# VH-VL binders against Cytochrome c oxidase assembly factor 8 (COA8): the designs that were tried, part 88

Target 1, 167 residues: Cytochrome c oxidase assembly factor 8 (COA8), of Homo sapiens (Human) (q96il0)
Amino acid sequence: APERGAERRDTAPSGVSRFCPPRKSCHDWIGPPDKYSNLRPVHFYIPENESPLEQKLRKLRQETQEWNQQFWANQNLTFSKEKEEFIHSRLKTKGLGLRTESGQKATLNAEEMADFYKEFLSKNFQKHMYYNRDWYKRNFAITFFMGKVALERIWNKLKQKQKKRSN

## First folded at step 13 (VH-VL)

Design ic17 (from ic1 with heavy chain K102R; framework fv_belrestotug)
Fold by ESMFold2-Fast, scan of step 13:
Structure ic17 (fold): chain C 167 residues (1-167), chain A 121 residues (1-121), chain B 108 residues (1-108)
Amino acid sequence: as target 1 above (167 residues)
Amino acid sequence: QVQLVQSGAEVKKPGASVKVSCKASGYTFTGHYMHWVRQAPGQGLEWMGIINPSDSRTSYAQKFQGRVTLTRDTSTSTVYMELSSLRSEDTAVYYCAREGFRYDSPHFDYWGQGTTVTVSS
Amino acid sequence: EIVLTQSPGTLSLSPGERATLSCRASQSVSSNYLAWYQQKPGQAPRLLIYGASNRATGIPDRFSGSGSGTDFTLTISRLEPEDFAVYYCQQYGTSPWTFGGGTKVEIK
């Protein structure tokens, strides 16, 4: 009666008493969001007979992911730090305490925060432009190597067909 | 159009209390701090205190601590300044002033028209 | 608290002349958080300059502010009849907010 997910249920062993973790996937895995970057990491599957070109492409994608995570982790930490410093400085300047009468953390008015966000975006405009330029360069490199891997796979299929025709 | 409209002139006896209102319109009332500033006849400007209309938190100048109370009513977009134990020296024009939302330089961008309070026997 | 001293107390000039008003602080004003206000008899103050040198919206370009630290200046390059008024400086770099004693610009 348990026919749900039949396509993924062939891992049921004949053994009865052991806790059995599922078989390792033959696909890439997506992890939980990183604490600092808020991006989900991709864990790349490594085939047993990975070619040097396939390895180079995978390493390029892994390196790009690491660069991307580092950029956004740093950006988010900078944003959080500057936001807290701004709030603290404003409240100190006004003679207002850092906590409300109920003990909650005091905050600024929405319009003052909007002004901070506008300035943060303006201040970081050049940094974001450099990020976009680097992102395009990395994507171009990945696309180039994806093309090379595709050509390698086509060539290997042609070689196999040639061997069959010769024999 | 941003406007701050204050209540009318008051004449009080020494020892009495006065409560001046400042009604805001043309913007999000809880988005801006409100200050109170007074000016005695022929004298300069004197800061009295600040209120955050969003959470009612206040801070007062030491000279007025214990005598001034700033409050607000969000349903009418109005701030109030109450000054107790009035003396002749409290005779002045009282202004409300809005703090602008420039994060790099908050300043008093709009002022009420002023409320004259006269303390005499 | 920061004490602001304005000089001169009174400045007597004719239309078309340049006015230079001084505001000196007893200690350094944080982030150049200094503003200038104009006040005419019977009226509320009007913001002219904020952040020591930034003109407020609608303020004519003949008004300019300069200075940093403890020494600030308001300059009116050529006085118009409507510019004869009292001018106040204000610091908002630290609580409590404080104002200078004012400079009266009057017709000679």
Scores: ipSAE 0.013, ipTM 0.566, lowest interface PAE 7.2, mean pLDDT 83

Design ic18 (from ic1 with heavy chain K102S; framework fv_belrestotug)
Fold by ESMFold2-Fast, scan of step 13:
Structure ic18 (fold): chain C 167 residues (1-167), chain A 121 residues (1-121), chain B 108 residues (1-108)
Amino acid sequence: as target 1 above (167 residues)
Amino acid sequence: QVQLVQSGAEVKKPGASVKVSCKASGYTFTGHYMHWVRQAPGQGLEWMGIINPSDSRTSYAQKFQGRVTLTRDTSTSTVYMELSSLRSEDTAVYYCAREGFSYDSPHFDYWGQGTTVTVSS
Amino acid sequence: EIVLTQSPGTLSLSPGERATLSCRASQSVSSNYLAWYQQKPGQAPRLLIYGASNRATGIPDRFSGSGSGTDFTLTISRLEPEDFAVYYCQQYGTSPWTFGGGTKVEIK
């Protein structure tokens, strides 16, 4: 029923649509999957009193997200293009049409597709190794700056507490 | 182990039809294309057509278009080649052959033992 | 239709000798779409080489294939008694798929 659908709908979208007050919380918004990369983008919340270090961390995370999005958008496009070319080439050499007798797009048998996937992965192995290397390097940098931000926040709280005690 | 077992020899009169069977075993029947090839006595190999056992799609050599019909039965893992309006020139050994594959190189990796079809008056 | 011409029609050799078989196409064939088969009397053909140069499973290393474009070669480096048979080349790059006329390798 509609009433039941409305309840589930209200619960589901509320997580995406929440607004974050600047004083009390740092809350990032998570978007729908990107058309090309199939990855969900994070829209970073910018607090009113963001420190230079916090800004550096946010920009690093944004740059890493953009790099990651571009890599997977290009990889997915290459995969789809090569898959389509492989299917069309195989069917053409057999004299089989690109459409079934029912008018749907023709496909290859599962074992032929397995050969394509195996070859695609093999051909792209080094590219994926370089991606993984860079991905780990970027995540180490992010973790390092997260630690620096955490220490800065602890230090600022300690200074605040000491100032209140001395007054 | 992969095997293709064909039906026995046939003797037919001109104008008749013949239907040869090829029973596959030892692999996923719908995973591989099946081809039919014939060989007249003392002659070379001649490709007749291809069938996809998964969706029944077929393609035939122009020479046989209108006379040859390839079908399959997934319940028995069997492909059939029916040749109509038989002539004396159709006397040959008829083979089924499985299409194996690698990324860019399909090939006939397993063959049936052959079925001799003799057309005589 | 691509016509494959095999030469010689008959090759008479002794065991231990090298056999070199030629297959010429009427138009260019991708190496990925050329195969060689062996056929003995009363038997079905047996796959030897696919993709011009790849040996099929179980095929001895004395069999090798080479070539590109319109000229392809099957070489048997040292003939064994069981190698005396008819050999066919095949192209499967363009429909209809076609075979050569065959080369008979026979004992001298």
Scores: ipSAE 0.041, ipTM 0.563, lowest interface PAE 5.7, mean pLDDT 83

Design ic19 (from ic1 with heavy chain K102T; framework fv_belrestotug)
Fold by ESMFold2-Fast, scan of step 13:
Structure ic19 (fold): chain C 167 residues (1-167), chain A 121 residues (1-121), chain B 108 residues (1-108)
Amino acid sequence: as target 1 above (167 residues)
Amino acid sequence: QVQLVQSGAEVKKPGASVKVSCKASGYTFTGHYMHWVRQAPGQGLEWMGIINPSDSRTSYAQKFQGRVTLTRDTSTSTVYMELSSLRSEDTAVYYCAREGFTYDSPHFDYWGQGTTVTVSS
Amino acid sequence: EIVLTQSPGTLSLSPGERATLSCRASQSVSSNYLAWYQQKPGQAPRLLIYGASNRATGIPDRFSGSGSGTDFTLTISRLEPEDFAVYYCQQYGTSPWTFGGGTKVEIK
């Protein structure tokens, strides 16, 4: 395989602890894009008096984020692997080397790559349909629990007002 | 719409060089590989080499390595085949052919009309 | 290099008959990398079939290709007058790309 690090900066070992939310955070924190999924992770604020229902909502959101991150990390890795295999196979078929005269990594023509992208998308169409179905199911569940949390919050405010008025 | 138009017939002496052109039109020139194939009188087709018009990279059949040079000019959408140290056995019709592509099946979908090169004393 | 052997060298038939042309490879060729071309005297070759079985744009459905491994076949179901020509198979799965010696389909 060709060395990827020679053609791009890779700070994975030294950068493992670089992502960190601000110290004085009383709200959710959005991080930099994940190296593999290219999605920005959300770090959720946990209040000291979190209700069981609020905890369920937070955990559902965290689980959904992890599922989403894993899906796209796997998709991107599969894409990169198949793209590289395709490029190497095609260059070998033509008798062309893996490097240009300038030492740059050789590539295929735009039209040839466009056909690869089209077929990759077609091949993964069913997988993406299942992803969309699961994505909508998860968002429906999150919306449902958000509604429950909102109602709990309203009820608690009403209880506090009634207790202060009657006593 | 897609056309490959080659230069006219050439008559050369043994030991000379010939340079045949192939002008492409009707598509994005740098999007497709271009091949050269020759055919001696009464004989079959013989693949000579490939050029990537996007980066000028080439690969040649072993029989022609050292004598054939493929080049391109993106400003005129033209590829060139230069064959040196001509011998009588180089008398043939020379074709340029575009590599079409449908993911995993590259093939020659369009051909130039051919250029007759005659090598005679 | 992969050597492609076409048989027969000449096929003599009448219009309306079926033509079956053979192409054998010296080693296995993926069906994705086999093509058939038609050539008439004084003309450039014309693509008929690519990927062993896919008809090129504008090619009549009487032309069909089949085969895998080392044995490939071009079939013309009912010969028309314009089909009398030389036919070449080609592999493009490994460098150098090679052509068969051709089969001439001529009028009986």
Scores: ipSAE 0.353, ipTM 0.699, lowest interface PAE 2.9, mean pLDDT 85

Design ic2 (from ic1 with heavy chain T30S; framework fv_belrestotug)
Fold by ESMFold2-Fast, scan of step 13:
Structure ic2 (fold): chain C 167 residues (1-167), chain A 121 residues (1-121), chain B 108 residues (1-108)
Amino acid sequence: as target 1 above (167 residues)
Amino acid sequence: QVQLVQSGAEVKKPGASVKVSCKASGYTFSGHYMHWVRQAPGQGLEWMGIINPSDSRTSYAQKFQGRVTLTRDTSTSTVYMELSSLRSEDTAVYYCAREGFKYDSPHFDYWGQGTTVTVSS
Amino acid sequence: EIVLTQSPGTLSLSPGERATLSCRASQSVSSNYLAWYQQKPGQAPRLLIYGASNRATGIPDRFSGSGSGTDFTLTISRLEPEDFAVYYCQQYGTSPWTFGGGTKVEIK
């Protein structure tokens, strides 16, 4: 049965060493906003005795962060590209150059830009709706596993207290 | 309510200049481009030029380049069309028209009532 | 310069009839940049249709626009007495803005 081999590896892990860089702290660390997504990344602390459940939670949080970062980086790039194309197209249509008389990059009037923003939001409504649904599901899963980890830690503390008492 | 009110009829001799005004009200003046269009008696519509009231930038139809000047006064929310070196062929009704917006479709949504300019002896 | 050709030059019809007006461009025009205007004697043009098929505010549903590329159509499904006027198409997709020569819809 292939599962007997898997159980054996889990029970008696190989001597393969893991390269562990020095840790910064005993807590997660929050970085500055990402240039492209405008979101602050979290750098996760990895305990030396991380349980399989704690590893699963950490990986879920890391995966969710990467998914969130990618979504907003792509959204911001799409917005930037479409905004520039819209401005360029409108100015070309009017026979107006891309630069003002002072050499500044020309922009559209606020009312015209407002129309672009409204349309951009409208056509991306479905995409944002799916993002919100997935965000909700991911955060529910994270909360669920955070609860499991908390219970595991309580159980381990109780076991340690009992062992200390019995010794 | 949006309203574009133009100056009254003008009678000019050949070689003179005419300056027609178009006073805007009921919206943010600097928020919309303004166009000028003319129509000779019994003929169709002819585009003359565009002005951005927010920065005074202009673009003109080739036929009028060098003779037409579009300007604006933000304190009175007024655009002006000045046409120089008038000829009898410039006899027409001159309209100002506002450029409105709907995503990727900047159409002329409001027009002035028109100003008749007659060029003759 | 994009040249717009309207046909026919004159449509002679009776109230209640359907009017179909054609506008052909010398080169392709995005449908987003085609408009139709109505003009009555002594009045400024009135916007009817923009973006080839969108009715302007206050325009009755008997007016409809269609077309793409070089071929555009304005349809008035059931002429009312007030619809007898001159109709102009316009492209605003490239400078300079240009108008068609007009189609006069007159009483038969």
Scores: ipSAE 0.246, ipTM 0.641, lowest interface PAE 3.3, mean pLDDT 85

Design ic20 (from ic1 with heavy chain K102G; framework fv_belrestotug)
Fold by ESMFold2-Fast, scan of step 13:
Structure ic20 (fold): chain C 167 residues (1-167), chain A 121 residues (1-121), chain B 108 residues (1-108)
Amino acid sequence: as target 1 above (167 residues)
Amino acid sequence: QVQLVQSGAEVKKPGASVKVSCKASGYTFTGHYMHWVRQAPGQGLEWMGIINPSDSRTSYAQKFQGRVTLTRDTSTSTVYMELSSLRSEDTAVYYCAREGFGYDSPHFDYWGQGTTVTVSS
Amino acid sequence: EIVLTQSPGTLSLSPGERATLSCRASQSVSSNYLAWYQQKPGQAPRLLIYGASNRATGIPDRFSGSGSGTDFTLTISRLEPEDFAVYYCQQYGTSPWTFGGGTKVEIK
């Protein structure tokens, strides 16, 4: 989506980033990246005289954002878990400890990590194909309704012009 | 071209220490684990230890624990094997060997030419 | 530690003959973690087979590996003059890495 509004970063006592639209905003607002999905949420502006068609478009965009956020949050969690399990298992096989002499987490060499990434991508290939298919379907629907909203706004302007000329 | 080039032959007295070098070239030094293996005259291969050149982590065979130290220098792409408290039974050819690519099939795909260490009084 | 026992200790054959070398483990070894090496006098070992059955880069088709569990075999289908050498099996499934005692393939 196009970038709208200003980003604001406030930290809650728990360390969670806040999302806050500017005062008197008449536009959609883009927040900081979500902790889990690493995607920026969009807070959609609701016009006072929103048409049913405009509401349907907004709800589609909101639902698509929620779907996308959930997909990537789950994917990132799965990736992190499997990466840690892979590293732990491989280091144990070699008889290497899980911490370096400096106390930081031990890492595998680049060649072994490349193997993990190849396996992870291969295993998740079908899942990513379904994601892409659904992403295209959702974008098509959003684009279609954006067109309908644009046509509705043009028609309403033409109606207003005709009424003003008749008076 | 991947190459592992080891230092020259050493003659040591019992009780001394020896430090053998293995210089790597032709690949990303920190991308592969390095192992040390020795072979006494007329005997088979004996694994001594492993080092991760990326973070200097090591693991040693129990027989050599306390006598062997593996180190590396990333600026020269070199791994070192130091063996202390030498005995006549430590007379052997010492090899460095690179662990190849393949998480599911670790193997020694390239070997150094070997360094002969002779321990005699 | 896993002990690997190779047999026979010496195999006397003529060029053109088939060589079959055995490696037996003291406990089960995943086939993913068994390798075979060739060593000629005065030279470093050379990787032939890894993961019990995968030929290393540049290794001729006459070399093949098989086996699982505790029993593994290296086969040379038709010996060439350059194949007369000592062969070692290795397990790398658990630390420490261990090698077999070797099988010497010599000319009859």
Scores: ipSAE 0.107, ipTM 0.608, lowest interface PAE 6.2, mean pLDDT 84

Design ic21 (from ic1 with heavy chain K102P; framework fv_belrestotug)
Fold by ESMFold2-Fast, scan of step 13:
Parts: structure tokens; C-alpha cells; sequence
Structure ic21 (fold): chain C 167 residues (1-167), chain A 121 residues (1-121), chain B 108 residues (1-108)
């Protein structure tokens, strides 16, 4: 599984965690994997002289992270809930208890579980397709703004060199 | 390729017990639930019970509770139905039947050929 | 326990005719978990339809199932000589599994 960090975290009502880095950083900081999404959140550093364009890029990256975290937290929770409901419903239908004779949690046959996985994948195929499409759109937008920020930084450096030469 | 082959006909006296076997082949034995259904001469089908070959857990129809015992042997891919305290009313053809996939396949997709049990004084 | 009632008890028809068989449940069948089986004298039952409307592998398209809730129908659009048999409905939505009393389709 991914390495778990020692940082304190909060869980939002929707199941998305929040994390706090140990100290102010001059760089982006990567947190431990979220309990629900299994994704590592990134804490973005805000420079004192952040341009409006740099702010737009940072906010886009933050919004994309939150969207991504929310999607996978919800997906994983839905999977776990539907899996348990499926197992409970099938065992109840058969008149079989939820515990084995040894007291262990009862499970379904491998073929029956494979049938659930097939159903879950089929049911969620379109949702995952739209997620991938939106994920690529968001990354294209981020790349585009990264390019704009790079050009702005080059222009500002050129402008500063010209200004220093004029003095 | 899937086959369920049952043991041969039995003639028993009232009060005796009978044990019918059903040998499965052509699929993963522990992947499917197995059911037992009987049919008295000229009558309809009557469900008796279910067994999970994976963990040997069973459930029985109320009418047969206390008289029927379902077991399995994974080494031979065989399920067994034992019915005790036989009466003339237990004269029937006994079938084993495989439970198919629950989502998009048949419930009892394959049946054994049947075992005739006659209870005669 | 869900009681399944099949009607009519007997259908007397000629080859080429349409057969319509009814199966009614005493309470709603969960997830349309209703199957139809064909049984010929001296043979084990053969699965025809599962999930109320899905044909089993190898079953001719003249067999069709329909219905939901408590009211289900098996239709044979054009009877062939080999279709004269007893037909049983079965629910597997709730333990215990139960079967209907059967409908005999016989030659007129």
C-alpha cells in the first residue's frame, strides 16, 4: 500500500481528507495517502510575489486535486458499500447466515463475486470514461497555464534586465 | 463440458436412510452453489436444500429440516444428500442442480440425471 | 414462502400454434429472479429462461419470457413436436426456492 505519514488529517462530510504540513515550506509539499481516495494530496506553496496568472494556475491545480480526491473517495466508498450489500443480499436470499460455522465472516463463491465485479465495472464504465475525459481536459488546461506562466517569467526577466541596463 | 452425474437407483425400507451422490465435472467445483430438488411420481418439483461447496455451509427447506443432511467432498468434486427416517411419501426422483451466475446467467443451469429412490415395505 | 400458481394446468394444442403459459406469485419476486424449465417424461428439467426474460444457451428463439413483480408469462410462438412437455416456473429471489405446479402442453 502507499506509505502512511504521521501528519494530522481531517475528514470532510463527503469522505475527503485534509492534511496539515509540519511547517511552512518554500516548495510544494506532498502529504500521506488519503484514507478514502488513496491519493496523496499536495499542499501548494504561495510565493509572496505571485502573479495573477500564477494564482490562476495554482487554483486550477488545487481545484483539480479536490475534484480528483472527491471522485475517488466517492467511487471507493460506493464500491465498498455495494460489495457488502451484494454479499449480504445474496446470502440472505439463500437462507445462509453472515457467519460460517467457525464464526468467520461468510463470503460468496468466487464465480458469484466475479459476477459482482463484472456488474460493477459495466455499471460504472461510462462514469470512468467521463472521468478520464475530464481528467485529460484538466491536465491540458494546467499544461496550457504552465506554459503561460513560463512565458510570463521569461518576459519579466527580460524586462528586469532592460530596466537595470537603463539605470 | 459441465456435467453432474448422480448415483444409481435405491430401494429402501421405511425407517432407513439413503445417501445420494452427485459428481461434478467441467467447472470449478467450489465456484457454484449446489441444490437438491425432488419430484414424487406424477408430481411437481420440490426444493430440499442448498450447499456451498466452498465452506460446506447449508440451508434446508423447513419440511426436511432434521431429516436431510447435505455434505460435500472437494477432493472428488462430489456433493451428497442423505435423507433419514424414510417413509413411502419420500419415494421420488432426487436431482442435484448447479446454481449459475446470479447476474446474467440461469439459476439452475445444469441438472443431474436424477436418482430414483423407492421406499417400499 | 412465495407460492407460485401456474395456469392453465393443461394446454391442448397442435403443432404450429402459439402457447402462452402464466405464472403468478403470491408476493413480488425480487430482481425478477424467475426461471422457466421444460421437463419431458423420464428426463431431468431443462432450463429455458432465467431472470424472467433471458433465454438460456441453446434455447430456440421461439421461447420467450416476460413479466415482472408477481405476473410472469412464458410464450412459445410456434409449437414444434419436441415442445410438448411440462413447464415449471421457479422463483429464486427469496429462500426457500419455490416452483409452480406446472403446465402440461399436450397434443390436441
Amino acid sequence: as target 1 above (167 residues)
Amino acid sequence: QVQLVQSGAEVKKPGASVKVSCKASGYTFTGHYMHWVRQAPGQGLEWMGIINPSDSRTSYAQKFQGRVTLTRDTSTSTVYMELSSLRSEDTAVYYCAREGFPYDSPHFDYWGQGTTVTVSS
Amino acid sequence: EIVLTQSPGTLSLSPGERATLSCRASQSVSSNYLAWYQQKPGQAPRLLIYGASNRATGIPDRFSGSGSGTDFTLTISRLEPEDFAVYYCQQYGTSPWTFGGGTKVEIK
Scores: ipSAE 0.188, ipTM 0.612, lowest interface PAE 3.7, mean pLDDT 84

Design ic22 (from ic1 with heavy chain F101W; framework fv_belrestotug)
Fold by ESMFold2-Fast, scan of step 13:
Structure ic22 (fold): chain C 167 residues (1-167), chain A 121 residues (1-121), chain B 108 residues (1-108)
Amino acid sequence: as target 1 above (167 residues)
Amino acid sequence: QVQLVQSGAEVKKPGASVKVSCKASGYTFTGHYMHWVRQAPGQGLEWMGIINPSDSRTSYAQKFQGRVTLTRDTSTSTVYMELSSLRSEDTAVYYCAREGWKYDSPHFDYWGQGTTVTVSS
Amino acid sequence: EIVLTQSPGTLSLSPGERATLSCRASQSVSSNYLAWYQQKPGQAPRLLIYGASNRATGIPDRFSGSGSGTDFTLTISRLEPEDFAVYYCQQYGTSPWTFGGGTKVEIK
């Protein structure tokens, strides 16, 4: 049966982007990963006419992000410190030195490093459990206030629609 | 199935050198340190040295420093132990042994079958 | 270097009896870095116990290890004919790796 050959389009035809509808939305901006936490920060957009409820939600989200960034920055620092101490201790016991022939930092074999990772995870299990508990509590609070903001916006739209109908 | 297969028996004269091979199979060769241990007739086990197959770095027991050289060939998954300036007291069975990891313990989990080196006039 | 002293040098027992082998270190050894090996004539050493108390794969339940610090013990609860061999302890916590002098378990 005669079938037409299919050809792939280039990366993005300009015609496609030109037909996107105009979008009137001011959105939060996502930054590059933080050097210490390795998490991407969110920079929150502040509207000129932000309500007190919207401000409360934004501040709650900002505070939660700062708490989360601090937790992972500290955790990553502890991990890096303990990892280096483990590597140095193991290399010292083997008499192999800390640098390779090429001058790079010496490392341990993957299977030997697995012992460190297993111990680190076990040692930090309770700390991670408390982190998860607090993370869920914070997200629940954020979701609750998001609901309140949504209800406020619905109410405001209904008020405007009612005023329009009265004319 | 992890296996370490060593080269055959050697008979050498005093002052000569011997090079023993240990071919590894059944695992990622560069993932494990390799040790060499010897045992003189009727005697106990004596550690000689360690090699990291991934970067070829070595460390030797002080008694053998200057006489022993450990090397590896990643293309054949083989480690080598060369002992020079042989003496009659170097007559022994020479073993390669793999360092494994389990439950935070880096122990010798697999051993080669041994290579008998006899040094006689 | 850490010196390991095994006692007794020879243990003469009959099948069915309990064997208790001692390994004493010249300085403290973390239990994670002590192993026991079995060696029969003409054979390479066979790993029995690692980390003082963990049985290696395929090792029968009659073999058990215990101890910490400087005093370690290998126990064979009920000797089988194939258990008559030489046993070595080893520390692998610090270079150089060292072995004990061995204990020969022989038929009485």
Scores: ipSAE 0.016, ipTM 0.563, lowest interface PAE 6.8, mean pLDDT 84

Design ic23 (from ic1 with heavy chain F101Y; framework fv_belrestotug)
Fold by ESMFold2-Fast, scan of step 13:
Structure ic23 (fold): chain C 167 residues (1-167), chain A 121 residues (1-121), chain B 108 residues (1-108)
Amino acid sequence: as target 1 above (167 residues)
Amino acid sequence: QVQLVQSGAEVKKPGASVKVSCKASGYTFTGHYMHWVRQAPGQGLEWMGIINPSDSRTSYAQKFQGRVTLTRDTSTSTVYMELSSLRSEDTAVYYCAREGYKYDSPHFDYWGQGTTVTVSS
Amino acid sequence: EIVLTQSPGTLSLSPGERATLSCRASQSVSSNYLAWYQQKPGQAPRLLIYGASNRATGIPDRFSGSGSGTDFTLTISRLEPEDFAVYYCQQYGTSPWTFGGGTKVEIK
């Protein structure tokens, strides 16, 4: 069976991995930042007796995380690509090479970079607004289902108390 | 207030070298490219080269390649233009000019007062 | 290299008149990379217009720039005594950066 090998960067907290490993954790686990999105993934624990409502909440949270990861990975890639194109184009115009005498990647002066950042932000403003709208909708739905799960757990606890009282 | 102050006039013989300085003040020296432009008596403006004060990288007009060297000293916020193997046709006023950048448009927003270099035998 | 041709070479006008100066490029130049400079005898050039049409800080509104592609114009709506000088256009689109030959605006 294939293993993650040398790319494994997930380190369990001291003492936790021995009794409750991340892959078989009894709790939700937060991983290291993703290489592309720079967001920390959450690995959700699935209880043995998960209710249909609890399953809906978990799936909604997983789906939201995947959507969020995809958005920021794409945004970061687009930013990096456009930034490099901008720098390359401007340095070519000046007759300057792409690397410094010390071999480091050459960059532009702060004023030129400021105009790139302004343009990038302006061009992506509508995209960011749609992201925020969808982010609020998703979080509202998650909060709503969290409330429903909480009420279900309270009701089940009350039912158990009632049962113990009547017997 | 941004200011570029150049060294004083020079009189040189053919074959000599001249080194003109341009001291910047009133802004972050490493934040702007610096250009050198010359003007022969009664003639127009001629671009010579560019330097990035942040990393010392330079680029020169083909006409001056091999004779011009641009350098900078960040401790004194000064750019230098050295022109070797001087000829009579190098008699000109030499200007340093700062590259400003605004609204996606680079331009020479501030100029030194000029340094007259006379080459005569 | 891009060659910039300015016309006329000399423009003789009186104070109060309109001056129209032309700058033509040998190949297309993005308007973002065209500038105009003013130079008086014994002085360094002074930036007037950048990006073909944007006035530099402190430049009076009687100065205006226009044009695109290969044809650019500097207009001085009503000449003041201080406006009699040599004017240069410059392109910054491609290395080497080049200047026009200049247009001298002189008193008639």
Scores: ipSAE 0.050, ipTM 0.586, lowest interface PAE 5.7, mean pLDDT 84

